# VHH binders against Methanogenesis regulatory histidine kinase FilI (filI): the designs that were tried, part 2

Target 1, 167 residues: Methanogenesis regulatory histidine kinase FilI (filI), of Methanothrix harundinacea (e5kk10r474to640)
Amino acid sequence: RDRLLSASAAASYSLLVNYDIDQIIIDVLQLLGEAVEADRAYIFENQTVDGEVLMSQRYEWTKGEVEPQINNPVLQSLPYHPDSSTFYEIISRGRPYVGLVKDLPESERAYLAPQGIVSILIVPIFVEDRLWGFIGFDDCHRERFWSNGEISVLQVAAGSIGGAFIR

## First folded at step 1 (VHH)

Design o1 (framework vhh_7ocj_1)
Fold by ESMFold2-Fast, scan of step 1:
Structure o1 (fold): chain B 167 residues (1-167), chain A 118 residues (1-118)
Amino acid sequence: as target 1 above (167 residues)
Amino acid sequence: QVQLVESGGGLVQAGGSLRLSCAASGFTFSDYAMGWYRQAPGKQRELVAAITSGGSTRYGDFVKGRFTISRGNAKNTVYLQMNSLSVEDTAVYYCAARYYKPGYWDYWGQGTQVTVSS
């Protein structure tokens, strides 16, 4: 946990002092991903098109041999599917979305299971009072339950990322 | 309105067994992860067991091998089978419910007292 606290502090500082966020986001994702021992860490950005909120993957860091998803076309302009999933409802309330992929709704399993994801943690990113997008972490090897302490630290990191996107 | 109602608590002798039940209403039970927590006087609340909507389970270190969590979606009920009880298991046991797993518990029951005598 000291490792994750140090990682979160370093990420927050980096985002505060640097204005070219594209160059530092990958380093921030690596720092946080390694601290929580994840196989992937990534950021999705929301875009509103004709009244619908769509999500697109913008940044990714991967560990070891897991396949990168940054070029997966399914993860671009992806709708939240509110009729078959409570994902948007949960994260728009400022809550993390956490679980084992096998236990998630079919609308989410359809694109998460092919990525080899076993356990997932999604933390929303707000810019002012708007849901800007989210930061996510995948474990492709083990079933894990993410602790309240881990989630709280990652929520602070998500706030710092949101602050950087205002700039 | 959401309601979680625990039952099955009481006084039991060391080495005995109890089964706790938590009846849920006001939400789509099958979509929720369910958990059991306990709190003894002067101690922090701790996780006893949790079960996901799909049936995956997690246990606290002090109860592994002795307690079993299960769910009956048709009855909107989660259960905690407690075997080989010891005085250290004396606590108020709380049922909890969460949309997604784990970290934040959306709903809590009122609690049921379990007292283990030597």
Scores: ipSAE 0.000, ipTM 0.138, lowest interface PAE 16.0, mean pLDDT 82

Design o10 (framework vhh_7ocj_1)
Fold by ESMFold2-Fast, scan of step 1:
Structure o10 (fold): chain B 167 residues (1-167), chain A 119 residues (1-119)
Amino acid sequence: as target 1 above (167 residues)
Amino acid sequence: QVQLVESGGGLVQAGGSLRLSCAASGFTFSEYAMGWYRQAPGKQRELVAAIYTGGSTRYGDFVKGRFTISRGNAKNTVYLQMNSLSVEDTAVYYCARRVYSGSYYTDYWGQGTQVTVSS
């Protein structure tokens, strides 16, 4: 927890002192991803098209041996399916979404399993009162339990990222 | 309108077996993880077994190898097969709906069914 607290503090400071988020966001994702020993760390941004909320992957850091998903067309303009999926319901309430991919609803497994993800943690990013998107962490090797302490620290980091997107 | 209704509890002798059932209604059963918890007098409620939408299972340390959780999505029912019961298994057993929100968050509980194991 001390290592993740230090990483979260460093990430928040980097976001505070740098005005161009695009210059530092990958470094922030690497810092947080390494601290939680993830294989990927990434940010999805929501966009509204014809009245529907869609998610698109915007930033990604991967551990060297892991295949990037930033160019995966399935992860661009992806609908949430709020009527059939718990994903949107959970993150729109400000809660983290976490689990083993094999045990998630079919609507989520369809796009997560092909990425080689074993365990996933999603933390929503709010800008003011609006669900802007989310930050996610993948473990492609282990069935893992994400501790409440890890999640709480990452929620603070997600808030800092949301604050930076206002600037 | 979420409802979880347990059945199958009762009195059994040590070494015996019981099967608990939990009938669920008011939600899309196949999209939720389900669990069984138990609470003995004066003790905290503890996880006995969990089953996830993909069929994966998790067990508490004291029941591994003796209990088996399963689900029937067509019947909206989760089961707990309890074998080789011991006096220490005496508790009220609760069916629970589990949601993905950071770790083992439970949003609905059944009313519980008593299991008593005599020596």
Scores: ipSAE 0.000, ipTM 0.133, lowest interface PAE 15.9, mean pLDDT 83

Design o2 (framework vhh_7ocj_1)
Fold by ESMFold2-Fast, scan of step 1:
Structure o2 (fold): chain B 167 residues (1-167), chain A 118 residues (1-118)
Amino acid sequence: as target 1 above (167 residues)
Amino acid sequence: QVQLVESGGGLVQAGGSLRLSCAASGSIFSSYAMGWYRQAPGKQRELVAAISSGGYTRYGDFVKGRFTISRGNAKNTVYLQMNSLSVEDTAVYYCAKYETGFSYYDYWGQGTQVTVSS
């Protein structure tokens, strides 16, 4: 509890005082990921191409024992699947997306299960009033229900990250 | 689309037991993951217990071995059996529902008060 609050405060301060987000974002992901005992923490950025919203993984922190996904080509220019899943609809409304990978729709399981993810938490990042992307956290070892306190603190952190991307 | 109604709270002496019930509306209750959260005075809401659509359970460290979550899909109800209650268990208990792929904030009940006296 105290660890996540301290990590969130340190992350927000780092985002506030550093002008170049690319230089500090991995440290921010590490602070948050370690505080929630995640195996990965990462950021996806949205791009709109020919009227379609595509997501691409931009940043990743990985606990040493877990395989990084930053070079996974499936996670670049990946379209959202609004017809078969609620993922885009949930996060575009500003809500976190959370669950056990085995219980998620097939459209999401297809790319999440090969990564060894057991439990996932996705928190949307907004820049002004549009969905810029999201920050995600993976647990690759256990079925995990994320606490209300953890989610609330991470939502505040996502807001700080969104604010930094404006600069 | 979903409404959750908690019941079973009340006053109990330390060492006693209570069983909470949460009735959910919906035609596919068996496909929903369900959980119980609590909020004590001056504290954040915290997870007490959860049960997935696949039947897997998770408990908060402070209640492991004392509380049991279960579901009755025929009655669209989730239960929390609370044994060996202590004063530290005093809180408002909330039922929560999440569908496959939805967040923990999607659907909440109004809460039921549990008060444990010494």
Scores: ipSAE 0.000, ipTM 0.204, lowest interface PAE 10.6, mean pLDDT 80

Design o3 (framework vhh_7ocj_1)
Fold by ESMFold2-Fast, scan of step 1:
Structure o3 (fold): chain B 167 residues (1-167), chain A 119 residues (1-119)
Amino acid sequence: as target 1 above (167 residues)
Amino acid sequence: QVQLVESGGGLVQAGGSLRLSCAASGFTFSSYTMGWYRQAPGKQRELVAAIYSGGSTRYGDFVKGRFTISRGNAKNTVYLQMNSLSVEDTAVYYCATSLWYGSRPYDYWGQGTQVTVSS
């Protein structure tokens, strides 16, 4: 718990002091990802096209030999599937999305399972009350439970990231 | 319209057993995680057990080995078998559905069923 609190504080400070987010965001993802012992930490950005919200992966940190997804074309301009209104509904209301990939709806499993993800945690990022995107964490080895304390700290970190994207 | 209806609560002596049931309707039951939470007077709601659509289970630390969660997808029902009950298990037990586990904002909650364990 102390490790994640320390990592979140360091990430928030880095985002506050550095105005060029592109220069520090991978270090921020590494700080948070290592603190929660994740295999990947990443950021998706939303775009609205013809009234439909699409998500695209923009930043990624990976641990060790875990396969990066930053060049996966399936994860670019991906719609929030109509069959998975639950995902968009949850994060658009400012709530995290969490679970075991095997237990998620088929629409999400179709693109998450090929990435080798076992457990997933998604925390929404807001900019000026708009859902800008989200930060995600993957465990590719273990079925895990993400504690309320861990989620709360990561929500604070997501707020700091959103604040940095305003600039 | 999502509905969760709990049953099976009541008064039981320490060391006894109860089986709680939660009848679900209004959603594709087999696709969602089902959970049981409990709340004693003056305390926060805490996770008792969760069962994922694939059948994996999660238990709160103080009920492992004593309680068993199961689901009947054909009947849209989730169960909580409670064995070796103690006075500390006295609480209102709530059925909930969400992709969340161990996090407080479940999407839907039942009205709760009272479990009282006497010494």
Scores: ipSAE 0.000, ipTM 0.158, lowest interface PAE 15.3, mean pLDDT 82

Design o4 (framework vhh_7ocj_1)
Fold by ESMFold2-Fast, scan of step 1:
Structure o4 (fold): chain B 167 residues (1-167), chain A 118 residues (1-118)
Amino acid sequence: as target 1 above (167 residues)
Amino acid sequence: QVQLVESGGGLVQAGGSLRLSCAASGFTFSTYAMGWYRQAPGKQRELVAAITWGGSTRYGDFVKGRFTISRGNAKNTVYLQMNSLSVEDTAVYYCAAGYKYHSGYEYWGQGTQVTVSS
């Protein structure tokens, strides 16, 4: 039936019964990514160094022949400020960040466009009321508008992921 | 305060045309994505058309090629040109606005009725 609802239920169950998230997270990303017909699904983790918040890509699933970004050095220890301050402001308030890459700020397009991303959806992950990081989905082929239903289900999934980290 | 006011709905014969307008106030219109949704009695609300702050458009499958969305930033207005109307297009049409860097739509109009007779 609705593929995304089934995928979200399967992902939530996997996160509940497995204590080692590193063993199941790629399967979770694949379930969610395939359900939304994305080309990539990934997780970035935040680190604070000397008062500066940095993001690093930690997990990735890719569809078919799409170029993986897990070994892209630009996506390791990348500061939010000042070049992605708008992005940080939105997700730190618990809101998804969504759009066509061509419509995003130039500073964000500089690292997103080389990845071949056409449409992006980012959902924040919170752990104990702290912005831990985010889960993201890329479409590298088409301009798409993500439905409110898709976003709501993915927000629930992000909550389940946050609950599984550091328990 | 934020306000979205739809106009241009009404009764039309099948094969006819209507142009809907949505006048926006209370926010910086040029930084918002605008959309049109519709809901028929007993049905779920569905996407008709959307236009980003950058001008990119998307259409629901049943209206592509018949409807055109456009925006007039100088007038803070979004438009939906509806051509080749069928009885299946009968619904309440809603205008929606969402900030360019958020998911979804935060602001909705009250809707305007479109009725297409056979």
Scores: ipSAE 0.000, ipTM 0.170, lowest interface PAE 16.2, mean pLDDT 84

Design o5 (framework vhh_7ocj_1)
Fold by ESMFold2-Fast, scan of step 1:
Structure o5 (fold): chain B 167 residues (1-167), chain A 119 residues (1-119)
Amino acid sequence: as target 1 above (167 residues)
Amino acid sequence: QVQLVESGGGLVQAGGSLRLSCAASGFTFSDYAMGWYRQAPGKQRELVAAISTGGSTRYGDFVKGRFTISRGNAKNTVYLQMNSLSVEDTAVYYCARFPYRSSGYFDYWGQGTQVTVSS
């Protein structure tokens, strides 16, 4: 717990003092990912095209043995599926989305299961009052339920990331 | 030491095309993902395109269908073909190297090449 609080504080400080996000964002993702013992930490950005919200992966940190997904073209301009309308509804209201991949709709399992994801945590990122995207964490080895304490600290970190994207 | 040298920028009319090149040295080029970033005045840097060691590509949503990234491992060079240019594409374009087995951010940049699109 103290480790995650320290990691969150270090991440927030890095985001505050560095205006070139591309230089520090992976270090931020590594700090948070290691503190929660995740296998991946990543950021997706939303874009609206012809009235449809699409998500694209922009940043990723992985543990060395875990296959990176940053070069996966399927994870670019990906629409929010109708069967995952609850996912969009939850994060667009500023709430975290947590789940076991095996329990997700087939439309989401089709692209998540090939990545080796067992447990997933998604925390939305807001810029001003707009859902800019989200930060995600994968566990590829165990079924886990993320604690309310972990989620709360990561929500604060997501707010700091959103603040940095305003600049 | 790592060096990335861009070329091919310049002035072009809206609707025109430019091809940017980036010559890399000081590392084993074929082991690294490469990309192009851009920065317009008063804006943050944004990813334009990336290419993996295996040739898989990804693009910023604002350039899909118009720009093409490619690489020539024998020449240690990464390219950006820019078609259907608009005034909004005016920026300094930076060649970038991603860390080993990563392409989410870049760890080295070139000096940048200016692209100016006039209406």
Scores: ipSAE 0.000, ipTM 0.119, lowest interface PAE 13.4, mean pLDDT 81

Design o6 (framework vhh_7ocj_1)
Fold by ESMFold2-Fast, scan of step 1:
Structure o6 (fold): chain B 167 residues (1-167), chain A 118 residues (1-118)
Amino acid sequence: as target 1 above (167 residues)
Amino acid sequence: QVQLVESGGGLVQAGGSLRLSCAASGFTVSSNYMGWYRQAPGKQRELVAAIYSGGSTRYGDFVKGRFTISRGNAKNTVYLQMNSLSVEDTAVYYCAKDYLSRGYHDYWGQGTQVTVSS
């Protein structure tokens, strides 16, 4: 798809030529989110505290009418284990996590369904061989299948984001 | 319906080369993420090489510069070209597919043994 390929190229170029990621990351999320017709695009960063891996939402772009989640305290320092162990197992292996929220484990639906998410796509972000976090896309209106083409382009974009965090 | 069948493994001397093949049925290789993984006795399965539908690739640190992953354009097959083999490359090699439906599904082949002698 020309639209998503163009958006991915523009996002990768922005990440390459800008040193301060905080200045461009919301624009990058908007470019990618709009290209895949998502209602939200966001980045979560992992932190390890006392041997436990926690996720926290750090960046978010939303379409106008969709409720932002950046100030949702449930999405700060959220443990992967035990409630999101399947999710962690999949993304820690470098694989996307995708599906309809209604089909996900109950423990994951408990925090995803209140956000109005119908369909979700998560792509992991690696820095070297470490799972740094992930980029996510929500559809809050339709049950959708995210194509393998879309996922592959977004995996390349996630690699570019990880590269920017290495710098 | 989805099946992955590896072939091309065998015994080879250090410094030699092998080409592994993964024949797929029930889906199209060119439209999917495909990975090669290996497992040595007593160790966990580790990533060797991956190829995304857009053609970008990822390699494990110990095989960069020596191994190359590719797809067959006319066949529904993914390949792993292994050059400059060392004893440390001895393992069972597995082909894997990520299939996304309503949830995340992984398909693995049965594996093919690679043994490198000194």
Scores: ipSAE 0.000, ipTM 0.117, lowest interface PAE 11.5, mean pLDDT 82

Design o7 (framework vhh_7ocj_1)
Fold by ESMFold2-Fast, scan of step 1:
Structure o7 (fold): chain B 167 residues (1-167), chain A 120 residues (1-120)
Amino acid sequence: as target 1 above (167 residues)
Amino acid sequence: QVQLVESGGGLVQAGGSLRLSCAASGSTFSIYAMGWYRQAPGKQRELVAAINSGGRTRYGDFVKGRFTISRGNAKNTVYLQMNSLSVEDTAVYYCAAEYYGSWSYPKDYWGQGTQVTVSS
């Protein structure tokens, strides 16, 4: 817990003192990802087109041995509906989406399992009252437990990221 | 934000059957993973059966083949059909709900429990 609290404080400070998020966001993702011992940390941004909400991966940090997903075309302009409707319902209410990929709906496993993800943690990012997107963490090696304490710290970090996107 | 109310417990003879029900209120049932846990006096609470929002199930080793978990989203209810009961199944049975998470996580909501007693 000391490592994650320190990483969260460092990430929040970096977001506060830097106006251009593109210059520091990968370092922020690395700080948080390493602190929770994740294999990937990433940010998806939402876009609404003709009334449909689409998600696209914008930023990614990976631990060296896992395959990056930043160039995966399936993860660009991906609709939430109908294949990830449960996911959208949960995160749009400000709740984290957490689980073992093997236990998720088959429609979600279809794009998550090929990425080698075993355990996933998604925390929504709100800009004011709008669901801007989310920050995610993958474990590609083990079925693991992300504690309520870890999730709470990462929710604070997601709020700091949302605040930086306003600027 | 979610309340869980168990029913269907009671006294039954060894070899008999019981069906437990857990009624959920206060939130959208279909987005929850639901589970049954049990606790005998002096023992830790253990997983009996679980069902996620997609209908995928998990069972504790000592109940496989005897117990079946199912869900009725229209009635906001999860069920545990318990067949071939033995004295070792005597415990308080608890319903639990989790916002679409893995069974490795603490549960978001617990019911008050329902007693199952199996006599020889």
Scores: ipSAE 0.011, ipTM 0.263, lowest interface PAE 9.4, mean pLDDT 83

Design o8 (framework vhh_7ocj_1)
Fold by ESMFold2-Fast, scan of step 1:
Structure o8 (fold): chain B 167 residues (1-167), chain A 117 residues (1-117)
Amino acid sequence: as target 1 above (167 residues)
Amino acid sequence: QVQLVESGGGLVQAGGSLRLSCAASGFTFSYYDMGWYRQAPGKQRELVAAITSGGNTRYGDFVKGRFTISRGNAKNTVYLQMNSLSVEDTAVYYCAREGYKLYSDYWGQGTQVTVSS
């Protein structure tokens, strides 16, 4: 908890004092990812095309022995598939999406399981009360419980990231 | 393309009733909270009624007991049943898709409701 609180404070301060988010965002993802002992930390940005919200991976930090996903074409312009997944419903209401990949809908498991993800935590990012995208954390080794304390700290960090994207 | 199209507005006498409909397209309707807002000349836009994706409803104090919001997910439509109308209900009524914390991200063009004395 102390480690994550310290990492979140450092990340929030970096986002506040640096106007070019591209210069610091990977370091922010590393700080948060290492603090929660994740194998990946990443940011997806939403784009609306012909009334459909599509997600694209924009930033990624990875711990050593997991395959990076930043160049995975499946994770560019990916539809939320609201008819087969509650993912968009949950995060668009400002709630975290969390669970074991094995327990998620087949539509989600189809692209998450090949990435080696065992446990996932997604925290939405809002800009001016609009769902801008999300920050995600993968555990590729362990079925894990993401505590309410961890989620709350990461929600504060997501808010700081959203604030930086306004500038 | 997200679209919200209101219908059912018009002229009605005080004490009468109207039913507004809002046809939604371009998104998965059942997953979103929906709202009805109104704006009278010279006044701020105000929330009339809202309905969550789960069917829970919320009303402005000035319409409680008179108006009923409902939804038909199979038809991608949200409704506002307006009973016991008064001249103070005269306004343009807007349908909205509700995002996080009732932040409305899409609006219809509005439908005029005029209540004559």
Scores: ipSAE 0.000, ipTM 0.137, lowest interface PAE 14.7, mean pLDDT 83

Design o9 (framework vhh_7ocj_1)
Fold by ESMFold2-Fast, scan of step 1:
Structure o9 (fold): chain B 167 residues (1-167), chain A 118 residues (1-118)
Amino acid sequence: as target 1 above (167 residues)
Amino acid sequence: QVQLVESGGGLVQAGGSLRLSCAASGFIFSSYVMGWYRQAPGKQRELVAAISSGGSTRYGDFVKGRFTISRGNAKNTVYLQMNSLSVEDTAVYYCATYYPWGKSFDYWGQGTQVTVSS
């Protein structure tokens, strides 16, 4: 908790003083990911094409030998509907999406399980009241439950990231 | 329209057992985390047990080893088996859809009274 509070403060400060988010975002993901002992930390950005909301992975930090997903074509222009409609409904209302991958809907497991994800935490990122995308954290080794305290700190960090994208 | 209907509550002597059932309708039951909460007079509502769509369980420290949560997805029903009941377990028990750390998507039943006598 103390480590995550320190990491969140450092991340928020970096986002506040650096207007070019591309310059610092991987370092921010590493700070947060290491503090929560995640195997991956990443950001997906939403885009609307012909009335359809699509998600694409834009940034990623990975720990050690964990396989990066930044070049996975399945995770580019991926529609939320129909396969991740519950996921979209939850995060679009500003709530985190958490769970063990084995316990998620089959349609979501189809693309999450091949990534080696055991436990997942997704926190939405809003810009000007719009769901801009999300920040995610994977544990590829352990079944774990993220504490309410950890999630609250990460929600504050997601807000800081959203603020940086408006600049 | 989401509905959760509890049954199985009642009066029981200390050391006895009860099984609560919750019949769910109006949503895709198999995709939701289900939980049991309780509230005693003058106390805050607290989580007793939760079960994920895949069957993983979580329990409050005060009931571990005594209570068991389970679900029947074919019947859209969640159960709470309550063993070795004590007077301190006296409360209204509520069935809910529970999404950990989400502050929404919580649907609540009307509650069922459990009274444990000495």
Scores: ipSAE 0.000, ipTM 0.134, lowest interface PAE 16.1, mean pLDDT 82

Design r1 (framework vhh_surovatamig_d1)
Fold by ESMFold2-Fast, scan of step 1:
Structure r1 (fold): chain B 167 residues (1-167), chain A 119 residues (1-119)
Amino acid sequence: as target 1 above (167 residues)
Amino acid sequence: EVQLVESGGGLVQPGGSLRLSCAASGFTFSSYWMSWVRQAPGKGLEWVATIKQDGSEKDYVDSVKGRFTISRDNAKKSLYLQMNSLRAEDTAVYYCARDYPYGSRFDYRGQGTLVTVSS
C-alpha cells in the first residue's frame, strides 16, 4: 500500500526531472513492478498502419528468474484481434484489463500462455485523448488479482508515463 | 459463499429477443460492479456489458451497443441482460460475473446459461 504510493511518487518524479526517457524507464518499471510484486513490468506502444492498430513491446523489466520477452518477435506489430477479443475495446475506454490467462480469449492466450503468464494486469496509457499504448504487469507464479487501490495508483503512474511521451 | 445463478437462455431465431437473469447471494450485491461475459463455441471469454453499483454507469462491447441493455435490481439482488435484435454471432454461453469498479476484472462467475441464435 505505502510502498506502492512511494514507488509511484518516485517514478513520477523521475519522469519529470529526466529528459532522456530511455535512461530511466527501466528503473521506473522496476520500481512499480517490485511494489506490486510482479514478475514482469513492460510498456507496449501502439502504431497505426493502413488503418489497423498494432502493438509493439518497447520496454521491459523482469526478475532474474523469469524469461525476458523483449526480443520475442511475436510481440512486435501484434494486432489487437478486434474480431475475436475485447482487449482493445476495454483499454481504449480507459479501463484496466485484468484476468487469469486461462480465462482470457483464445486469441490472447495464444501469445500470453507461452510467456508463462498466470495473471495479468494491463493499464492503458493515454497521450491527450489518444490511446498511446499500455503498461503491463505479469505474475508468472500465482493466480491473483491486484486491488482496486493498487490499480488506481498504477493508473496515476500510467498518466505520468504518458506525459513523458508527449511530443 | 459467493453464488451467481444465471437463467433465461434458450433457442431463439435471428432478430428475436431474450432476457437473461442472474440471482446473486453470499455477498453485498449493491457494493459491486457486475458484468455479463460470454463464450462462443470454440472461442475464449468475451466481455459483453458492465454496470456500476448503483446503475448510474453502463458500458457495452461495440458489437452489442444499441441491442443489449444491462440492468440491476439491488433490492432483489439480481442482474439482467435484455438482448434484442439477436444475431447468429451472439450464440454463446453467457456468464454473470462479479466485477470491480473498473469493470474488466472478474473474481467470480456463475455456471452460465446457453443462448443459441438459429433458425
Scores: ipSAE 0.012, ipTM 0.285, lowest interface PAE 8.3, mean pLDDT 83

Design r10 (framework vhh_surovatamig_d1)
Fold by ESMFold2-Fast, scan of step 1:
Structure r10 (fold): chain B 167 residues (1-167), chain A 120 residues (1-120)
Amino acid sequence: as target 1 above (167 residues)
Amino acid sequence: EVQLVESGGGLVQPGGSLRLSCAASGFTFSSYSMSWVRQAPGKGLEWVATISSSGSYIDYVDSVKGRFTISRDNAKKSLYLQMNSLRAEDTAVYYCARVWYPSKYYMDVRGQGTLVTVSS
């Protein structure tokens, strides 16, 4: 819809003209999250510790009364579980990870369902061809389909975010 | 000061019912997931039930599914556990806990507990 295109353009412009991403990233997450009618929008960053890739939530925007996850210690230094999950395989190849939480593998359901997430969309963020992390969107109320058009626009936005993290 | 105060425990016969209450203070209750956990004599701490901040997500240990109901009232800053069809093995001290689920046992705050005894 026109609203998502406008939000994506505004987000990309903010990322281009502002050097300090920490000053604008929550506003960017709000613009994108509201445009796709999500209950949360957030960014996870990858860290390598003792040879293992771990993910940690770094930024979050929440709509209304949904429980914030930014202070949830379970979502800090969380392993990807590549032997029991396709999550890392899918996003490391630049593909979105999308679905209804009830239909996801147990390794993902274990930490997603308790957050009240019904439908999820994860889009990878690459910095210079390296998987830096990802941007995620939660719907905590409805089983929904995320359209290919919405996903495509959000992939462009994720690229803009990755570009800002290079700086 | 963050506090959780449980009440409603007591002696009940097998097949009976009890309702536990937990009063929260010193934090924004509506922003946290809450759990009930229990410890039976001579056993470790066991997670019983969890409810998300909004109440949209609820989960139970298998042994109490269909018998126990967790609920909350954010306006009253209270957590509840309705326990029906009680069994001798439900005898335990029950604790109200603020938790970081899915780690069922990661509690940053726990109350003093309320004793539930199921016996004839």
Scores: ipSAE 0.000, ipTM 0.162, lowest interface PAE 14.7, mean pLDDT 83

